VH-VL binders against q960a1r229to459. Designs and how they scored, part 12

Target 1, 231 residues: q960a1r229to459
Amino acid sequence: LKGDRIELLLPKNIDQFKKFKKDRTVISSGLITRFVSTRNPKEFSQKWISTKYVKEFNEITVNKDSVVVGAALNIQKMADTLTSSLSINIGKEIDSFIQKFSSPQIANFATWTGAIISGAKSSLSVSDLLILFNVLDAKLTLLNNSGELTQVAIEEFAEKKLFATHTIVNAIFSRSLTGFLFCLKLGETSEQDSTNFNFAALVGNQVSRIFVGLGGQPKRLTSLEVHIDAL
Key: E = the ipSAE of ESMFold2; O = the ipSAE of OpenDDE; V2 = 0.75 times the mean of E and O plus 0.25 times the DockQ between their complexes.

## First folded at step 4 (VH-VL; framework fv_ramucirumab)

Design a4 (at its last look DockQ between E and O 0.02; V2 from the best seeds 0.00; counts 0 for: pae E 16.9 > 2, placed apart)
Fold by ESMFold2, look of step 4:
Structure a4 (fold): chain C 231 residues (1-231), chain A 122 residues (1-122), chain B 107 residues (1-107)
Amino acid sequence: as target 1 above (231 residues)
Amino acid sequence: EVQLVQSGGGLVKPGGSLRLSCAASGFTFSDYAMNWVRQAPGKGLEWVSYISSSSSYIYYADSVKGRFTISRDNAKNSLYLQMNSLRAEDTAVYYCARGPYYEDYYYGMDVWGQGTMVTVSS
Amino acid sequence: DIQMTQSPSSVSASIGDRVTITCRASQSISSYLGWYQQKPGKAPKLLIYAASSLQSGVPSRFSGSGSGTYFTLTISSLQAEDFAVYFCQQSYSTPWTFGGGTKVDIK
């Protein structure tokens, strides 16, 4: 990248990241790859800080009750981790969903965090990863501007616009999820960014979670959940 | 209800300065990027400058770079354009315009101010 | 800079006619394209964003299509209030250039 137009810091751990984050736009290796493909390099004449080498942002932790995926991981690594760490019914659908909605090139370079933030910022477009995170009841660990960590549900992250004031550290998924996951995308190919329709349902022995992407944030279909659970 | 109200235009001589203001109301100003767009009399639209919601990204048209400075004050819901070293070709109606929401460049400029005339002549 | 070329520069049409305005980009802009209407003495008004998405409050007779380098704005049944100048604008890369405009006159 050109040094006089871009100043990029590469912290190695979260303490360095906290120290150097001030006044910088957070990026990952996926973002760097993405803006290199733009037609106008003047658009990234900014100061940057990378999550690529921060150890805590690259961690994967699989424990008895949860799997934790660091914020700097690419989409494919996240998907592989979830596929191997969750039940076979859920894992296979996640794998199928990612293959249908992301090319291997995008999944290997783009971070899940970038996709989540882009989806959470949009009031009208439909995000594939955002609906997946909603149906899986994902939690996010966030770092605020004072260096404090907090955890929120994925719905709260978008609803309260926490992407504006917080940095994502990791995502947390329950390994106790049960039942059948079904994901559907209707409409346009992944090469076109226009509005589409997505649907995701997790139906099992406990409370179902059913979401629809009609533009903007996924909407939970609680009436349908009650009906399905009554069957 | 959603409004952008502009002020600060007028007549100046070449080489002079003006500061345009744009006051926002009826929406969360800090959620949106902001733009200045100008239109010379009888001519088309020309994008002038952009500032992101947090001021982290600022862009200018080449014709004004180095002479114009865009800024915003999110606490006061206000957008500014400081115009220095004005030239006759800067004569135009200047519009402030809201958009996109949080730098989602798929969205357009969906709210516009009423326009302020800037005339640069001896 | 990305040049946006609109055609035609003007069109005369009758109320009820279908009117199509074309915008071509000098390089691919994906779907980063907006359409604006400007009436005399007024600020521009956003009609279409993301090439094909209708802005809230805009009548459904307006529609947009296209991606890459070729885009159209269609008015399916021209109304008297639709006389105006129409502009396309790309938001793919700075400077965010506008097309030259198309004046629509009611015949």
Scores: ipSAE 0.000, ipTM 0.433, lowest interface PAE 16.9, mean pLDDT 80
Fold by OpenDDE, look of step 4:
Structure a4 (fold): chain C 231 residues (1-231), chain A 122 residues (1-122), chain B 107 residues (1-107)
Amino acid sequence: as target 1 above (231 residues)
Amino acid sequence: EVQLVQSGGGLVKPGGSLRLSCAASGFTFSDYAMNWVRQAPGKGLEWVSYISSSSSYIYYADSVKGRFTISRDNAKNSLYLQMNSLRAEDTAVYYCARGPYYEDYYYGMDVWGQGTMVTVSS
Amino acid sequence: DIQMTQSPSSVSASIGDRVTITCRASQSISSYLGWYQQKPGKAPKLLIYAASSLQSGVPSRFSGSGSGTYFTLTISSLQAEDFAVYFCQQSYSTPWTFGGGTKVDIK
């Protein structure tokens, strides 16, 4: 698509994506129907590239020890995949947690990547997906401007603000997680997938992971983890 | 055409005050964060202040904190810098510049005003 | 505050030359770096953002690279209109800070 103010490329695979990404702003799959973002310049010509039709960004791979979810998939698809692929004591809580969004219709069509990036950028909002990814110790496969793929922890992604220069290709979740997942969110907002408070704890026969969201980036409660693991 | 047109400035004595203005046109002003950046004669660039699109986030350089006030009127497509208690070291060309978003740091300042000279001298 | 050290302070070059300017950050700024060009009596012009992204309308002879603490601006083949002062700027955290500048002049 090409207009006076907007050029949009729709690559079909990661190789095409790599080729055209360098001088273009990456947009999520859902933006094909909404070309303007409040976080992008609006009043001059923009070059965009969409993940919507990129094969690798739309793949789900369930391995023996991991689940890989493509970046172009919506929140519901991501959640469903995790629910069905992780242990029941983890998956059921993920499903429940995701279904409690104040705007399910929006959540169902928005990419999980969009939510993760929004959460990582925010100093005020409390992203439910971001805390979920943290508690699950999710890894992100990132594509840099040089065309190289790297894998980073979700915490590193946010801390280093890699959303500015890298494109999320997929998320990787461990299927070896054991124990029970507990998620809580309070204070639904009109802002998509954000709440005023959220909490996530993975506890069991492994090292506990506990995070709290009070605004901004989730904070890991290491002292509480140690306490819980000592019980 | 996207542009920023500055006004104000001039000569002022130490301890005096000036107000700089920056008028935006050609784009939706209310969608963009704005900055003031200054440059002393023959010197490099120094960031002065930032204000987000909705004025929710405001930041100042330590050198001007408590003396300068950045503000904006989105209805008038205008950015302002109120400069009080001016010092000789404040002498510089002051630029208004669009971006970057505080929430999206990777964008540069892509639109600049023409600059306004501020001279603080006794 | 993050200090940006730019080098060299000046470089003399001829038309067609390859020119490389470096910028070092006192701490990691990921890729939150921009490059600006400034000509005498004019406002700076954004060339590169996010360390390696070319701003719209900027010639392809300009390129940026680097991450973390080390960054480079490269002009592959210097043109007459490229003689100017160049600045790097970190946008990783406030206060935004600029390098000291590099003057590219005619040999």
Scores: ipSAE 0.000, ipTM 0.524, lowest interface PAE 12.9, mean pLDDT 87
ESMFold2 (binder alone), look of step 4: mean pLDDT 94; pTM 0.954

Design a5 (at its last look DockQ between E and O 0.01; V2 from the best seeds 0.00; counts 0 for: pae E 15.7 > 2, placed apart)
Fold by ESMFold2, look of step 4:
Structure a5 (fold): chain C 231 residues (1-231), chain A 122 residues (1-122), chain B 107 residues (1-107)
Amino acid sequence: as target 1 above (231 residues)
Amino acid sequence: EVQLVQSGGGLVKPGGSLRLSCAASGFTFSDYAMNWVRQAPGKGLEWVSSISSSSSYIYYADSVKGRFTISRDNAKNSLYLQMNSLRAEDTAVYYCARGPYYEDYYYGMDVWGQGTMVTVSS
Amino acid sequence: DIQMTQSPSSVSASIGDRVTITCRASQSIRSYLGWYQQKPGKAPKLLIYAASSLQSGVPSRFSGSGSGTYFTLTISSLQAEDFAVYFCQQSYSTPWTFGGGTKVDIK
């Protein structure tokens, strides 16, 4: 017998979120409604928990060595924060790249976490935010089901499919990055927001970071990094 | 009270040198970028130089590159501008200005010193 | 360099008037725009940051709007203490350029 209900919790801080998160589907913006069938459906309900009103997920923290961007922020707010918090050469390239990535409508409503998770799940698509996070050596703070916080590199998040078992709390970027950031995006001429290929390089930082996006996760070009660092 | 108190300035001949100082009080100086902005007599404002909170990033206007050196001493809450090879066109009131917090240039320069006059003439 | 073109260069106005001054950037600076007030013999004072956010302690008769390349500062009801020179400044790209200024004079 089909008996569905939807329960959406709106915690106001991370302590409430940790307390109520267990066995719930996390949403980063609006409510996602779906029907789930099981062997005994009247014993189950669809339960959601939102990050929208969690104080810690909406915070921006700028320290001497790092900038921290909460998980519930939209793409535009994240981009503005990084543009103003990192070195001028890096910040201007981020700004330019994000303007190519999406329209103002999408950038003002979509969360960066939604875009990162979508990119990390895909084996075929080319994600502009995911390559940007990789080249900037982003770290993610993750919350597991037992309420523990851990930090992982963006590469590990996607490789180990941590989106399935963890909730993103924030992203952390180093303010000590130096050198030149170069980002390239190539998409269909008939489509405004699609990408077939992307490339990102940070050169002149102590260790260069160079990535290419051809489908699925960005691939790091470590051999090229070694040659460039030897110049 | 958040305050920037400037000192230094005066008359100097072309080719000479001068050092401007700016003492900060009432806030955590090491958390902020700092700036020098100048204004020639009867003219508008011109940005001169900026230094990040940790001195990791330093920027100069093209007109002063190689002649001026910005520096800060976070232990003494002080900002400096060493001006060498001075020219007549460097004649201006020089302001120190606080901002932004950790180089978040979305925000402006929210605290200003009263300015010091630098006159470069024979 | 990003050029900031400010207009008008001067305006004569009476107490109680609405005054609007404009600032155009030669390329998009998004919302990285500040407005400053300068009275004779004094340092500039920040009025508006981020194009539209009112600085603490600034009277609510001041407001800013715009993004991209076109920005306005509005004084809704001019007061005696508002006769000054007003500058816009972009903080998107070095050099952090100022507009040429707008002098608000007594009519």
Scores: ipSAE 0.000, ipTM 0.458, lowest interface PAE 15.7, mean pLDDT 81
Fold by OpenDDE, look of step 4:
Structure a5 (fold): chain C 231 residues (1-231), chain A 122 residues (1-122), chain B 107 residues (1-107)
Amino acid sequence: as target 1 above (231 residues)
Amino acid sequence: EVQLVQSGGGLVKPGGSLRLSCAASGFTFSDYAMNWVRQAPGKGLEWVSSISSSSSYIYYADSVKGRFTISRDNAKNSLYLQMNSLRAEDTAVYYCARGPYYEDYYYGMDVWGQGTMVTVSS
Amino acid sequence: DIQMTQSPSSVSASIGDRVTITCRASQSIRSYLGWYQQKPGKAPKLLIYAASSLQSGVPSRFSGSGSGTYFTLTISSLQAEDFAVYFCQQSYSTPWTFGGGTKVDIK
C-alpha cells in the first residue's frame, strides 16, 4: 500500500522482509487501526513494514526439545502453543496465568511480540509475558540490520534494549523444563496486557528460576532460588 | 553538545595503578555502551574494554584481563577504567568512546573523548 | 580473534585526487565495519558505519563499500582537511579489532 502519508509493505517471507525493512517501522498487528489513527498527521509520512504475512513469523514448530513460536502470532496462540507443548505442570499454569485478567481483545489481537517489546521498553509496566518468558528462560531469534539472525536470551534482549535495532522473528522455549510453574499476578489493568504486580517461579527444575515484577523489568530472585534449591 | 571529557592518567611505575575517568554530557549516558580504546605512541588503535549500558555485560581484551576493570556510574554520567599491575606495554593514549545506541555495535563508536596519556616507565 | 588487514599503509595524493583504501577481515564480518579518521594529536572520528553508511556530518565525498571480508573506503575528491590516518574496525565480534591504519599524505 502506498499513499501520500503512508507506505506499507507486506512481505510474504523473511527474505523479502530483510530486503525491505530498512528505513521502515516494523509493525505486527493493528494495521487497520493504525491507518486511521490521528497519530499520522497529513504532514508526516510514515513507512511501515508488516510481519503479519511473513511466513517465518507465523510458524509454530514443535520439536523434541523445543517449541518455536513465530513473532506475528497473537498472545492467545502463543499461550495455547506453550500450554499444549510443555509439561502439564508448566503448561497449565501458563494457561491460567495468561487468562487471568486478560482482555479478550488484547489476547486475540495483540501479538506476543508487541507485549514483549512494550514490556522491555517500559520502566513502569509489569508485563505478564515478559516475566513468563524470563521464568521459562525463553530465547528470541532476532534479525539485525545486516540481515543476520541471532539468538539471545530474553534477559539480554531487554538489558541491551535490542528492540531498538532488532526485529524479533520467533521465540524458542525449552521442552526440557521440569518441575512446577507457579505464577501470580495482581492488579488488573484495563488497557494493557500487564498487571501491577506479577510473580513467577519455576521450581523443581535443575535450577530454580524465580522472578518478580514490581514495575519495569522483572527482577530475578537469585537468593530465593538458592534457598529453595537447598531445600 | 555531545561530548566525553577524560581525566586521570599520568606517569606510573611498572606494577603501579591508575584510574581513568570519562565524563559524558549532552546525551542519555545510560542508553549507551561505553568503551576504552588505547593507542601506543606511533601505533594503531587497540580496543581495551567495553561495558554495556547497565553494566551487565563487560568485555576485555586478553592483554588487560585480570588487570583492568571497567565500570560506570550512570547517575554521574561517568565511565571508569581501573588499571592495576601496569606494564610498560600499557603505555598509550587511552580514549573513552561511546558505543552503540542500545548495544548494537553495528553502528560503531561515534563519540570519543580527547584522550588521556598513560605512561608506564621505571 | 578477527584480524583486520588494511592497505596500503600509506598513500601520497594531491588535492582533488580519488583515494581508495582497503580493509580485509580474516573471516566474514558481514557489514559490521567502521571507518575512522584520525588527525595528529586528536581522537579518532567515525566516518562510516555498517560498511557503507555515512556518519552524520561527514562529507559526501567519503563512501564505504563491501561486505563479508573485503571493504573499501573511498574519498572521491581529496580535500586539504582529509590528510590524516584512517582506520577500519570490525564490530562483528569481540574483541573489536582495528586495521593497521592508512596514512594519507600530501604529494
Scores: ipSAE 0.398, ipTM 0.794, lowest interface PAE 1.1, mean pLDDT 90
ESMFold2 (binder alone), look of step 4: mean pLDDT 94; pTM 0.953
ESMFold2, look of step 6: ipSAE 0.000; ipTM 0.473
ESMFold2 (binder alone), look of step 6: mean pLDDT 94; pTM 0.954
OpenDDE, look of step 6: ipSAE 0.025; ipTM 0.641

Design a6 (at its last look DockQ between E and O 0.01; V2 from the best seeds 0.00; counts 0 for: pae E 15.9 > 2, placed apart)
Fold by OpenDDE, look of step 4:
Structure a6 (fold): chain C 231 residues (1-231), chain A 122 residues (1-122), chain B 107 residues (1-107)
Amino acid sequence: as target 1 above (231 residues)
Amino acid sequence: EVQLVQSGGGLVKPGGSLRLSCAASGFTFSDYAMNWVRQAPGKGLEWVSSISSSSSYIYYADSVKGRFTISRDNAKNSLYLQMNSLRAEDTAVYYCARGPYYEDYYYGMDVWGQGTMVTVSS
Amino acid sequence: DIQMTQSPSSVSASIGDRVTITCRASQSIDSYLGWYQQKPGKAPKLLIYAASSLQSGVPSRFSGSGSGTYFTLTISSLQAEDFAVYFCQQSYSTPWTFGGGTKVDIK
């Protein structure tokens, strides 16, 4: 789509996306909302590329050992997928965790990718999805400007600020996780999928994973993990 | 110590060929994209070619496309530039430069070789 | 291709001076901009990456700013070792392109 001020490409697959991405700003599947709600009209790129119709960004793949969720999917779809694909003791907690204080965040059909990126950028807010991804040891498939796909841990994504240089293609969750997931979030905010405090613990797995969000990036509680695993 | 050490280059006639080498040490070479950048005498920097960590993606400047070939041997921690059909305008100091970890060029080219002079003259 | 226009081409300054170099991109490159220092007979040295991030080991008197199409390198207080040629480079998309360079010499 070409306009006087905005040129938008709507690639249909990852190959097209790679080809057109180089000189364009990537926008999420929330296309209309994005156009209307731009905060910096003077500095925004007039050339955009959308993930809305990219096949690979909109796919869900349930493998034997993993679940792959495309980057263009909304939060609810992502959560539903995890709930149904992971063990019951993990999935049900995910569902509960996402639904709590989720009405405003889910109502706009925002992508989970947006939430992850926002969380990764933030030094103040506590992203519910970010802590969830951390506790589940999620991997992100990233596309760089050279067209290469790489997989990184969610921690690395945030630490290295890969959101600045890479496009999230999908998230990969392990289906081999065992044990119980416990999630807690307190302090509803009027902002995006963030709270004032959140906590997530996966216990009964080979290695416990415990994270706390007090603002900014989730902190891993390794000492507590060791203690729990010794029980 | 992270370093790139270059070799090759020299004087060649137009139409001739040269092969440049760049040996990496002090880091996991196979994790980084690599680049060749050249600088004609008294001129600015010109990017020549890039190769991804696994060689899956290769890029050339239009000025050298079809004549130069970038390659790497990760087992030998080495980067190469095969230059064929050399022209006078290819005369320059050639630098190998380390790209980003996993090609995150957000971080620039942070390690450079010492450079090697290539002179193409009749 | 993205064109990088660097200005000025040369600047004469004294020790202690504030020096500012600008780089303009023909299109938005977000923050994919690096600044390099090159001394005679030496390879370029990365000073700033991601438009404003100081490379490890680089003195704090160097700073970078900007996004989109306009970028600046600032030397807050020029030192003797800072006389060199400086280049900006966009790393937004291939072909990577450099500015024309700015020679900082002694007044």
Scores: ipSAE 0.000, ipTM 0.534, lowest interface PAE 13.2, mean pLDDT 87
Fold by ESMFold2, look of step 4:
Structure a6 (fold): chain C 231 residues (1-231), chain A 122 residues (1-122), chain B 107 residues (1-107)
Amino acid sequence: as target 1 above (231 residues)
Amino acid sequence: EVQLVQSGGGLVKPGGSLRLSCAASGFTFSDYAMNWVRQAPGKGLEWVSSISSSSSYIYYADSVKGRFTISRDNAKNSLYLQMNSLRAEDTAVYYCARGPYYEDYYYGMDVWGQGTMVTVSS
Amino acid sequence: DIQMTQSPSSVSASIGDRVTITCRASQSIDSYLGWYQQKPGKAPKLLIYAASSLQSGVPSRFSGSGSGTYFTLTISSLQAEDFAVYFCQQSYSTPWTFGGGTKVDIK
């Protein structure tokens, strides 16, 4: 951080963040995240702003109908929150799936937002966190360049490449989800350039949600959902 | 100073083996995917192999599958390419290259090693 | 595999000229396209990523455009240090393929 051409601002709340975020590259503590609103060389400018100490980005809110996870939380904290806040059938599967996803050391340092943005951008990788967010029908609260907050589905965030123009503030998960969550991932570092894949299904809910990851964005299997819901 | 320093090239007979090394400095190595790219004399660039930041995803060009093994040691900030069953057509300058940040292949390979020559001849 | 076709294979130009290099993909690669510069005996250098985003430290006379299957690298006012070979590269799907290169020579 030393030198006149590098400036790192450490706001403590969202109001300070809004005031100071313009023309600055956003970074976070677990995954170095560029400000999503630009991809040009200026996004690597000497003016940076951190989400690490913003109170609202570090909050967890558990309401009767929802759980809200702040953007600066690490993956393990998010996983622990979801495991304890959602139904037992869903929570236990989340815990098991995330333990296969990363080591405890990585999960305690990487932010979930960094992983989601990386997954949303990737054309080749199969993102475990992204498929989990899709199957759970996660919503994201986004801050645009005008300082306005909007809420979008995780699918829309990736489809419309909103990571380029918005900052993630939190994720929202419904506590009204019912049924059984099933998650599978297949991937080995010894497997020579075979396509890794993952799969996630929430069945027995009002509307089933089934996704497959073959590289890039998870694909929703809507025809399968219709058949399963008809049984 | 962000840099990649390569070693391990040389002359080898067909069917032989060679291990290339690439030492990283000046950045958090474990945050980046890493790549090997080669260039035969007088030819263009050919991607060889890539490895994700945590080694969870590994990719090879068809021409090297089963013969080459990419690996990394994040504790040593080092990338490796083990080349077995070498053929004359493997003769090239081999570059290691950093990128993307994590596995976001929307971004490019932004730091390159100096290259090391591998010559496979009888 | 996605084939990347560059044109022209070479161009002769003078300092101050505008130079345009074209890259076509055999299928849509969205904006997963990088441009690289390579001088003799040196490693490639990234100029443009994501089809149009200028890499940090690259002069603003370089610009990229395009999406889908057709991409362009433009040097708005050629300088002495710009005489090199230029490659496009797709990162949409493996194998990450490069174009054949375009040599920019002094006229």
Scores: ipSAE 0.000, ipTM 0.455, lowest interface PAE 15.9, mean pLDDT 81
ESMFold2 (binder alone), look of step 4: mean pLDDT 94; pTM 0.953

